# VH-VL binders against Adventurous-gliding motility protein Z (aglZ): the designs that were tried, part 3

Target 1, 119 residues: Adventurous-gliding motility protein Z (aglZ), of Myxococcus xanthus (q1d823r4to122)
Amino acid sequence: RVLIVESEHDFALSMATVLKGAGYQTALAETAADAQRELEKRRPDLVVLRAELKDQSGFVLCGNIKKGKWGQNLKVLLLSSESGVDGLAQHRQTPQAADGYLAIPFEMGELAALSHGIV

## First folded at step 4 (VH-VL)

Design ta1 (from t2 with light chain A50K Q55E; framework fv_trastuzumab)
Fold by ESMFold2-Fast, scan of step 4:
Structure ta1 (fold): chain C 119 residues (1-119), chain A 123 residues (1-123), chain B 107 residues (1-107)
Amino acid sequence: as target 1 above (119 residues)
Amino acid sequence: EVQLVESGGGLVQPGGSLRLSCAASGFTFSSYYIHWVRQAPGKGLEWVARIYPSGGYTRYADSVKGRFTISADTSKNTAYLQMNSLRAEDTAVYYCARVGYKSGWYPGYFDYWGQGTLVTVSS
Amino acid sequence: DIQMTQSPSSLSASVGDRVTITCRASQSISSYVAWYQQKPGKAPKLLIYKASSLESGVPSRFSGSRSGTDFTLTISSLQPEDFATYYCQQSYSTPYTFGQGTKVEIK
């Protein structure tokens, strides 16, 4: 089960299609608020999380997930279009790091491979 | 409108080097992946390398890894392919191509190609 | 690396014929396949992207379809200007890989 948190609808659907093809069940959320509701409803194995959301930074939501009740047990793959490789490498060194990172743009096969590697 | 123009091809002996250029116009160069794809005379297409200019993200085919270097100069809207230690098997027309984007993410198709530049590696 | 196996290597057909070219991926690649047309002495031209989406300006006689890891390019009524070599390509993972090409000769 993967929760995809992404405000760009066509991008979210493309990611969902790839992950379904890889054998995962997917759910979509367009905002951090929607994502939090989905997380409370049912724990996924992986959250694919856009850093640039309409209502809140995905970095903040990642930190809240890692500090929360699931801690390091809930896996997060963080996607960013505005943080360069250096910014993502810096976040990887924090106690609230995601389990994987992809800079946008990326190939869908990278998403599938990283998701498999961290679940 | 959108245009990619290659230059720098020519005749070179085995072990030599060449630098290819791909001049881009008509789009936001820094925001699109730029790829090099080659085609040996009478043969099919072979992917060589790609770069995302604003981030410098690079990938190479195993056949050229360690010998070729892709780079980009966003101030000149130009991508380069530095080819070192050239071999006879590198003889090909080299195309520069842009990856098309719908809604700013990476769908992975070449919507615009340059005209190509011929590289011949022969003694 | 993902292998793209294209068939046939060449075909001859008459104007007005329905032509099909197939491409098989060595693994699941979703719909991340594009089809290109290349005429002698020219760069390739995008026809189809994401397996079945027709590129703007491409005649409607061209279509693409997917069944699992099998991809098909169809030309519903071959025209003289369709003399060309056709290539499939996967963009699911780096390295990008192409089929070996299908040369379409008009009789």
Scores: ipSAE 0.321, ipTM 0.797, lowest interface PAE 3.6, mean pLDDT 88

Design ta10 (from t2 with light chain S93T T94S; framework fv_trastuzumab)
Fold by ESMFold2-Fast, scan of step 4:
Structure ta10 (fold): chain C 119 residues (1-119), chain A 123 residues (1-123), chain B 107 residues (1-107)
Amino acid sequence: as target 1 above (119 residues)
Amino acid sequence: EVQLVESGGGLVQPGGSLRLSCAASGFTFSSYYIHWVRQAPGKGLEWVARIYPSGGYTRYADSVKGRFTISADTSKNTAYLQMNSLRAEDTAVYYCARVGYKSGWYPGYFDYWGQGTLVTVSS
Amino acid sequence: DIQMTQSPSSLSASVGDRVTITCRASQSISSYVAWYQQKPGKAPKLLIYAASSLQSGVPSRFSGSRSGTDFTLTISSLQPEDFATYYCQQSYTSPYTFGQGTKVEIK
């Protein structure tokens, strides 16, 4: 099961289609608040998390996940359009590090491959 | 409207170097992946390298890794392919092409191509 | 690397014929397949993207379809300007890979 947290609808649907094709069940959330509600309903195996969300930073939500109840068992793949490769490499060195990172734009096959490697 | 124009091809001895240029116009250069695709005489298409100019993100075909370097100058709307340690099997027409059906998230398809520039590695 | 196996390598056809070219991916690539037309001495031209979407300005006699990892380009009624080489390509992941090409020749 994968939760995709992404405010841009067409991008979220494209990611969901790729991951469904790879054999995952998917759910969508458009905001960090919606993502939190989805996490409370049913724990996914992976959260694909956009850093640039409407209501809060995905980096902050990633930290909350990793320091909270789900930290050991819930995997996070963090996507960013603003941080670039260097910014994501820096975040990887923190205690709140995600399990994987992709800079936007990326190839959809990279999303599928990293998701497989994480879960 | 959208145009890609290659230059810099020519005849080079094995082991030599050559730099190709791809001048882009009619679109926001920094927002599209720029790729190099080559075609040996009488053969099919082979992908070589790509760059996303805004981020400097690069990828290369295994056959050219360590020998070719792709770069971009956003102030000139131009992408470059620096080719070092050239081999006879690098002989091809080199096309630059843009990928950009979906803006911002993932590369799409080669919607526009340049005319190509011939690189001949001989002797 | 994802392999794109294209068939046939060549075919002979007459104006008005329906022409079918196929392409098989070595693994799942969703619908990230494009088809290109190339005439001698010219750069390739995009015909179809996302397996079945017709590029603007391309005649409606061209169509694409997908079944799993199998992709098909169809020309419903071949015209004189359609004699060319056709290539499929996956854009799912780097390295981008092309089929070997299909030459559509005059019968």
Scores: ipSAE 0.472, ipTM 0.834, lowest interface PAE 2.4, mean pLDDT 89

Design ta12 (from t2 with heavy chain S31D, light chain S30R; framework fv_trastuzumab)
Fold by ESMFold2-Fast, scan of step 4:
Structure ta12 (fold): chain C 119 residues (1-119), chain A 123 residues (1-123), chain B 107 residues (1-107)
Amino acid sequence: as target 1 above (119 residues)
Amino acid sequence: EVQLVESGGGLVQPGGSLRLSCAASGFTFSDYYIHWVRQAPGKGLEWVARIYPSGGYTRYADSVKGRFTISADTSKNTAYLQMNSLRAEDTAVYYCARVGYKSGWYPGYFDYWGQGTLVTVSS
Amino acid sequence: DIQMTQSPSSLSASVGDRVTITCRASQSIRSYVAWYQQKPGKAPKLLIYAASSLQSGVPSRFSGSRSGTDFTLTISSLQPEDFATYYCQQSYSTPYTFGQGTKVEIK
């Protein structure tokens, strides 16, 4: 089960299609607030999380997830369009690090491969 | 070899309708985003719409939203653009194009284009 | 929507000249710009993708580069078959947007 947190609807649908094709059940959230509600309803195995959300930084939401009740049982794959490879490498060194990172744009095959590797 | 072939263009009056077809061959049609890009006479390129055939995911330019509908028939390897409520400003050569990455809407570079089909909206 | 501003709108050049065309994005799109060549009555042809990657079969005299949100297409030694209109495109996010085009004309 994968929760996709992404404000650009068509990008979210593309990711959902790829992950469904790889055998995952998917749910979508457009904001950090919607993501929090989805997490409380039903815990996923993986959150695919956009860093650039309208209501909150995905980096902040990642930190809250990692410090919260889910901890290491909930995996996070963090996507960013504004942070290059170097910026994502810096975040990987923090205590709130995600389990995987992809700089946007990326190949959808990379999304499926990383999701499999971290779940 | 990869091929995209458009058909269905022609002369139509303002307020009329046309349906364009894009027949694809030489690749797994359902795995690639298919786009329509148009070019008015003497003008530049304008993105119109796209579909991911496997999922049926569609998106439209604001200028055509509510008037145009993109669809795909994976059994025929064909994408369609249904154009309703046509305006003089819709006069253009319409190209069908493939995004260069399998299953990716990004990076949206168009590696193969059809030959184009001319749509003229005039009384 | 991401705006792509291309310059110049036209230029005149001679065979053997170095030609540079520029394109500016209204926001960061990383290196995700494609360049196309279009000849009259024909569909566009992909030349460069990901700002600097040469499409297979395209002559090595074509090159692309990036500086921040500024992108350039360079033709190092213009050939007769290169007289055409060139377009940049942000390949980063839908809706995809194109520059307004640069017509490269015989001097």
Scores: ipSAE 0.007, ipTM 0.593, lowest interface PAE 9.8, mean pLDDT 85

Design ta13 (from t2 with light chain S30N; framework fv_trastuzumab)
Fold by ESMFold2-Fast, scan of step 4:
Structure ta13 (fold): chain C 119 residues (1-119), chain A 123 residues (1-123), chain B 107 residues (1-107)
Amino acid sequence: as target 1 above (119 residues)
Amino acid sequence: EVQLVESGGGLVQPGGSLRLSCAASGFTFSSYYIHWVRQAPGKGLEWVARIYPSGGYTRYADSVKGRFTISADTSKNTAYLQMNSLRAEDTAVYYCARVGYKSGWYPGYFDYWGQGTLVTVSS
Amino acid sequence: DIQMTQSPSSLSASVGDRVTITCRASQSINSYVAWYQQKPGKAPKLLIYAASSLQSGVPSRFSGSRSGTDFTLTISSLQPEDFATYYCQQSYSTPYTFGQGTKVEIK
């Protein structure tokens, strides 16, 4: 089960289609608040999380997830369009680190491969 | 009008180095992946490397890892391929190509190609 | 690496013929397939992207389709200017990979 947190609907749908094709069941959320509601309904195995969300930094949401009740068992793949390679490498060194990182734009197969490697 | 123009090809001895340039115009260079694709004489197409100029994201084919370095200068709208430790099997026409975007998909497809520049590695 | 297996390697056809070229991906890649035409001494030219979308300026006789991991390029009525080598390509993952090419010779 993968939860995709992404405000650009067409991009989110494209990611969902790829992940479904790779054998995952997917759910979509457009905001950090929606993501929190989805997490409460059913724990996913992976959250694909956009850093640039409308209502909250995805970096902050990642930290909250990792410090929360599922932190050890819930994996996070963080996607960013505004952080460069160095910025994502720095976040990897923090207590709020995600389990994987993808800089936008990326090939969809990288999303599938990293998702497989993380879960 | 989108244009990509390669330069820097030529004859070089095995073990030598060469730097190719890909000058871009007619689009926002920093916002598109730029790829290098090569074609040996009489052979098919082989992907070599790519860069996203603004973010510095690079990937390389296994056959060139450690020998080739792709880079970009956004102030000059130019991508580079630094080729070191050249081998006879690197002989090819080298094309730079832009990856187009289809809404919701990143990256997409090679929508524009340069004319190519010939690299010949021989003694 | 994702392998793209293209068939046939070559074919000969008459003007007006329907020509089909097939490409098979070694794994699921959704619709991340493009088709290119290459004439001798020239750079490749994009014909089809996203398996079935016709590139602007490309004649309507060219079309693409997908069935699972099988992709087909069709030229509905071959013209003399269609003499060329055709390549499929996947952009699902790096390394990007191409089919071996299909040389279309006009009889």
Scores: ipSAE 0.292, ipTM 0.801, lowest interface PAE 3.8, mean pLDDT 88

Design ta15 (from t2 with heavy chain K102R; framework fv_trastuzumab)
Fold by ESMFold2-Fast, scan of step 4:
Structure ta15 (fold): chain C 119 residues (1-119), chain A 123 residues (1-123), chain B 107 residues (1-107)
Amino acid sequence: as target 1 above (119 residues)
Amino acid sequence: EVQLVESGGGLVQPGGSLRLSCAASGFTFSSYYIHWVRQAPGKGLEWVARIYPSGGYTRYADSVKGRFTISADTSKNTAYLQMNSLRAEDTAVYYCARVGYRSGWYPGYFDYWGQGTLVTVSS
Amino acid sequence: DIQMTQSPSSLSASVGDRVTITCRASQSISSYVAWYQQKPGKAPKLLIYAASSLQSGVPSRFSGSRSGTDFTLTISSLQPEDFATYYCQQSYSTPYTFGQGTKVEIK
């Protein structure tokens, strides 16, 4: 089961299509608040999380997931259009680090491969 | 009008270096992947490298990794391919091409190509 | 690396013929396949993207289709300007890979 947290509808659908083709069940959330509601309903195996969300930083939500009740058992793949390679490398060094990182734009096969590797 | 124009090709000795330029116009350069694709005389197409200019995200074909460096200057709307330790098998026409997309903003396909610049590696 | 196996390597055809070129991916790549036409001395030209979408300005006699990991380019009625080499290409993952090409020659 994968939860995709992404505000750009067409991009979210493209990611969902690729992940479904790779054998995952997917759910979509457009905001951090919607993602939090989805997590409360049913825990996914992986959250594909956009750093640039409308209502809250995805970095903050990642930290809350990793320090919260789900801990290291819920995997997070963090996507960013604004952090660049260096910014993502720095976040990887923090206690709130995600399980994987992907700079936007990326080839869709990289999303599928990283999702497989961390689930 | 979208245009990509390559320059910098020429004749070079094995072990030598060349830097290719790809000048872009007619679109927001920083928002597109720019790729280099080469074609040896009479042969098919081979992908070489790509860069996303605003983020500096690079990938290389194994055949050139460690010898070629792709870079971009967003102030000049130009991508570069620095080619070091050149070998006879690097002889090819080098094209730059941009990766387009229609639905969403993920990368896709080579919608525009430059005219190509010939690199000949020979003694 | 993802291999793209293109067939046939060459074919001879007459104006008005239906021409079919096939490309097989070594793994699942969704619809991330494009088809290009290349004439001697020229850069490749995009014909089809996302397996079946016709690029703006390309004649409607060109079409693309997908069945699993099999991709097909069809020219419904070959014209004199269509004698060229055709390449398939995947953009699902780096390295991007091309088929070996199909040369469409006059019969």
Scores: ipSAE 0.482, ipTM 0.844, lowest interface PAE 2.3, mean pLDDT 89

Design ta17 (from t2 with heavy chain S103T; framework fv_trastuzumab)
Fold by ESMFold2-Fast, scan of step 4:
Structure ta17 (fold): chain C 119 residues (1-119), chain A 123 residues (1-123), chain B 107 residues (1-107)
Amino acid sequence: as target 1 above (119 residues)
Amino acid sequence: EVQLVESGGGLVQPGGSLRLSCAASGFTFSSYYIHWVRQAPGKGLEWVARIYPSGGYTRYADSVKGRFTISADTSKNTAYLQMNSLRAEDTAVYYCARVGYKTGWYPGYFDYWGQGTLVTVSS
Amino acid sequence: DIQMTQSPSSLSASVGDRVTITCRASQSISSYVAWYQQKPGKAPKLLIYAASSLQSGVPSRFSGSRSGTDFTLTISSLQPEDFATYYCQQSYSTPYTFGQGTKVEIK
């Protein structure tokens, strides 16, 4: 099960379509608040998480996930348009590092391949 | 109108270097991935390298990694392919081509290609 | 890397014939396949993207389809200007890979 947290609806649907085609069950959340409700309702195996959300930093949500707020070993694939490759490389060095990173824009095959490698 | 124009090809000895240019016009250069695709005489198409100009994100085919460097100058709307340590098997017509951006992702197909520039590596 | 296996390597056809060219991906790539036409001495030209979407300005006799990891380019009624080499490409992830090409020859 993959939870996709992304505020741009068409982009979220495109990611969901690719991941469903790769054999995953998907759920969508548009905001960090919606994502937290989904995490409490039904724990996913992977959260595909946009760093730039409407209501809160995805980096903050990533940190809370990695601190074990919703259980241990919940995987995170972090997507960012504003941090770029260098910013994501820096986050990878922190204690709250995600399990994977993609700089926006990316290829849908990269999303599928990284998701498979993480789950 | 969208145009991509390659230049810089020519005859070079094995071990030599060449720099190819791809001049772009008629579109927002920084919004598109720019790719180099080559074709050896009488052979098929081989992807070589790509760059996202505004972010500097680069990728290379294993066959050229460490020898070729792709770069872009957004002020000149031009992408470059610096080719070092050239080998006979690098002989090909080199095309630049663009891949369009969608919100958050790239569709991965080449809608416009340049005319190509011939690189011949021969003693 | 994702392999694209294209068949046939060449075919001979007459004007008015229906021509089919196939590509098989070595793994699931959704519908992320493009088809190109290349005439001697010229750059490739995009015909089809996303497996079945016709590029603007391309004649309607060209069509693409998908069945799993199998992709087909069809020319419903071959015209004189269609004698060329055709390539499929997986547009799913870098490094992009092409089929080896199919040369469509007269007769």
Scores: ipSAE 0.162, ipTM 0.741, lowest interface PAE 4.0, mean pLDDT 89

Design ta18 (from t2 with heavy chain S103D; framework fv_trastuzumab)
Fold by ESMFold2-Fast, scan of step 4:
Structure ta18 (fold): chain C 119 residues (1-119), chain A 123 residues (1-123), chain B 107 residues (1-107)
Amino acid sequence: as target 1 above (119 residues)
Amino acid sequence: EVQLVESGGGLVQPGGSLRLSCAASGFTFSSYYIHWVRQAPGKGLEWVARIYPSGGYTRYADSVKGRFTISADTSKNTAYLQMNSLRAEDTAVYYCARVGYKDGWYPGYFDYWGQGTLVTVSS
Amino acid sequence: DIQMTQSPSSLSASVGDRVTITCRASQSISSYVAWYQQKPGKAPKLLIYAASSLQSGVPSRFSGSRSGTDFTLTISSLQPEDFATYYCQQSYSTPYTFGQGTKVEIK
């Protein structure tokens, strides 16, 4: 099961289609608040999380997930359009690091391969 | 109105160096991946390298890793391919091409190509 | 790397013919396939993207389809300006890879 947290609907659908093709069940959330609601309702194995959400930083949500009750049992793949490769490398060095990172734009095969490696 | 124009091709000897330029106009250069694709005389298309200019995200074909460097100057709307340690098998027409995408995702099709610039590596 | 196997390498056809060109991907790549037309001395021109989406300005006689890892480009009624070499390309993962090309020649 993968939860995709992404405010851009067409992009979220494209990611869901690729991950379904790779054998995952998917659910979508458009905001950090919706993602938090989905996490409380049903635990996924992986959260694909956009850093630039409308209501809150995905970096903050990542930290909350990693400090929360699931800790390392819930994997996070963090996507960013603004941080670039170097910015994401910096976040990897923090206590709230995600399990994987992708700079937007990326090829969909990278999403599938990285998701497989994390889960 | 979108246009890509290559320059810098020519005749070089094996082991030599050459820098290709790809001048872009008619679009927001920093927001599109720019790729180099080459075609040896009478042969098919081979992907070489790509860059996302605003982020500096680069990827290279294994055949050119360590020898070629792709870069971009967003103030000049120009991408470059620095080619070092050139070999006879690098002889090709080199095209720069723009990747189209919508709403932040990367569909990976080349919607605009330059005219190409010929690189000949020969003694 | 993902291999794109294109067939046939060449074909001879007459104006008005239905032409079919195929590509097979070595692994699942969803619909991340584009088709290009190239005329002698010219850069390739995009015809189809996302396996089946027609690029703006391309005649409706061109169409693309997908079945699993098999991709097809169809020209429903060949015109004189369609004699060219055609390439498929995958963009699912780097390195991007192209088929070997299909030369469509006049009979």
Scores: ipSAE 0.138, ipTM 0.768, lowest interface PAE 4.2, mean pLDDT 88

Design ta2 (from t2 with light chain A50Y; framework fv_trastuzumab)
Fold by ESMFold2-Fast, scan of step 4:
Structure ta2 (fold): chain C 119 residues (1-119), chain A 123 residues (1-123), chain B 107 residues (1-107)
Amino acid sequence: as target 1 above (119 residues)
Amino acid sequence: EVQLVESGGGLVQPGGSLRLSCAASGFTFSSYYIHWVRQAPGKGLEWVARIYPSGGYTRYADSVKGRFTISADTSKNTAYLQMNSLRAEDTAVYYCARVGYKSGWYPGYFDYWGQGTLVTVSS
Amino acid sequence: DIQMTQSPSSLSASVGDRVTITCRASQSISSYVAWYQQKPGKAPKLLIYYASSLQSGVPSRFSGSRSGTDFTLTISSLQPEDFATYYCQQSYSTPYTFGQGTKVEIK
């Protein structure tokens, strides 16, 4: 099961379509608040999380997930359009590091492959 | 008016080096993937390398990895392909192309191509 | 790498004919396939993206379709300007890979 947290509707649907094709069940949330409701409703195996959300930084939500707010060992794949390669490498060095990172734009096959490797 | 213009092609000997340039105009250069795609005389298309200028993300085809380096200068709206240790099989027209994004998220198609620049690797 | 196998390698057709070109991916790639037209001495031109979306300015006689890992480019009624080489391309994963090309020649 994968929760996709992404405010751009068409991008979220594209990711969901690819992950469904790879055999995953998907749920969508467009804000950090909606994502938190989904996490409480049904625990996923992986959260695909946009860093640039409307209501809150995805880095902040990633930190809360990694601190165990919704249970231990919940995997996060963090997507960013603004951090670049170097910015994502810096975040990887923090205690709240995600399990994987993709810089936007990326090929959809990278999303599928990295998700498989994390789950 | 979106334009991509390649330059720098020419005749080089095996083992030599060449640097290709791709000058971009008419769009926000830093926000698009820029790719190099080559075509040997009478043959099909082969993807070579790509760069996302604002993020510095690079990928290379295995056939050129370690020999070619893609880079970009956002102040000049220009992408470069530095080609070292050239081989006869690198002989091709080299095209610069950008990845277009339309109606949602559909990356990976080349909506604009340059005219191409010929690289001939021969003695 | 994802292999794109294109068929036929060439075909001969007359103006007004329906032409179909097929491309098969070696693995599931969703709809991340584009089709290009290339005329001698010129750069390729985008015709179709995301398997079935027609590029702006491309005549409606061109269409694309998907069935699993099989992709088809159709020209419903061939025109004189359509004699060219056609390529499919996958953009699902790097490295991007192209089919071998299909040359559409005058009968």
Scores: ipSAE 0.196, ipTM 0.772, lowest interface PAE 4.3, mean pLDDT 89

Design ta20 (from t2 with heavy chain W105F; framework fv_trastuzumab)
Fold by ESMFold2-Fast, scan of step 4:
Structure ta20 (fold): chain C 119 residues (1-119), chain A 123 residues (1-123), chain B 107 residues (1-107)
Amino acid sequence: as target 1 above (119 residues)
Amino acid sequence: EVQLVESGGGLVQPGGSLRLSCAASGFTFSSYYIHWVRQAPGKGLEWVARIYPSGGYTRYADSVKGRFTISADTSKNTAYLQMNSLRAEDTAVYYCARVGYKSGFYPGYFDYWGQGTLVTVSS
Amino acid sequence: DIQMTQSPSSLSASVGDRVTITCRASQSISSYVAWYQQKPGKAPKLLIYAASSLQSGVPSRFSGSRSGTDFTLTISSLQPEDFATYYCQQSYSTPYTFGQGTKVEIK
């Protein structure tokens, strides 16, 4: 099961469609607060997490997930339009590292392949 | 309104070099992926390379990687394909085509194509 | 790389016939398939994108559909100007790949 945390609704729906086609069940959240509520109700196998959310940094939410009760049991794929490839490579070296990274824009096949590889 | 015009094709010997140009007009050039797609005489279509002009993000087909370099000059609304170490199997009509960015991804369909420019690699 | 396999490689049909061309992807690619028409000496022309969306200005007799990894281009009533080679293309992942093409000849 995959939780997609993305404030841009059309982008979130496009990602959901691709992941459903790859065999996953999907849920959507627009904010970090909504994502936290979804995680408490139903733990997914993967969180696809936009770094640029309306209410807080997705990098911060990723760190909270990795340090929290889910720890290594919940995989995180971070997406960023502002950090670029170099910024994401830097985050990969931190204690709060995600399990995968994609710089925006990307091809939807990259999302599906990376999701499959880390779940 | 939207136009892509290729130039720079011609006859070149194996091992030679050639630079193709793709002049764009009628749209915001920097906001669209520009691709090169080639077609050998009587054969099908083969994807070659792409660039996102504002970011300089590039990708290449394995068959040309290390020999071809794609670039773009946003001040001239022109994309280039520098072809080095040319081989007989690079003989083809080379098309320039555009792909739009949509939200957080690009859809990858080519809505506008140039007329093509013929590259012949022969002794 | 993702392979796109078209069938048939060629066909002959009469004006007014329903023509179908099939394209199979070697793996799941969602609906990231486009169809192009190419006439002799011309650049390809986009007909269908996102598997089933008709490009603006393309006659309504052209349609696309998807079933899993199988994609179909249908021409509901073939016209003389439809003589051409048709290509499918996946844009799911780089490198983009095309089917080998289907030549449609008017009988």
Scores: ipSAE 0.356, ipTM 0.809, lowest interface PAE 3.1, mean pLDDT 89

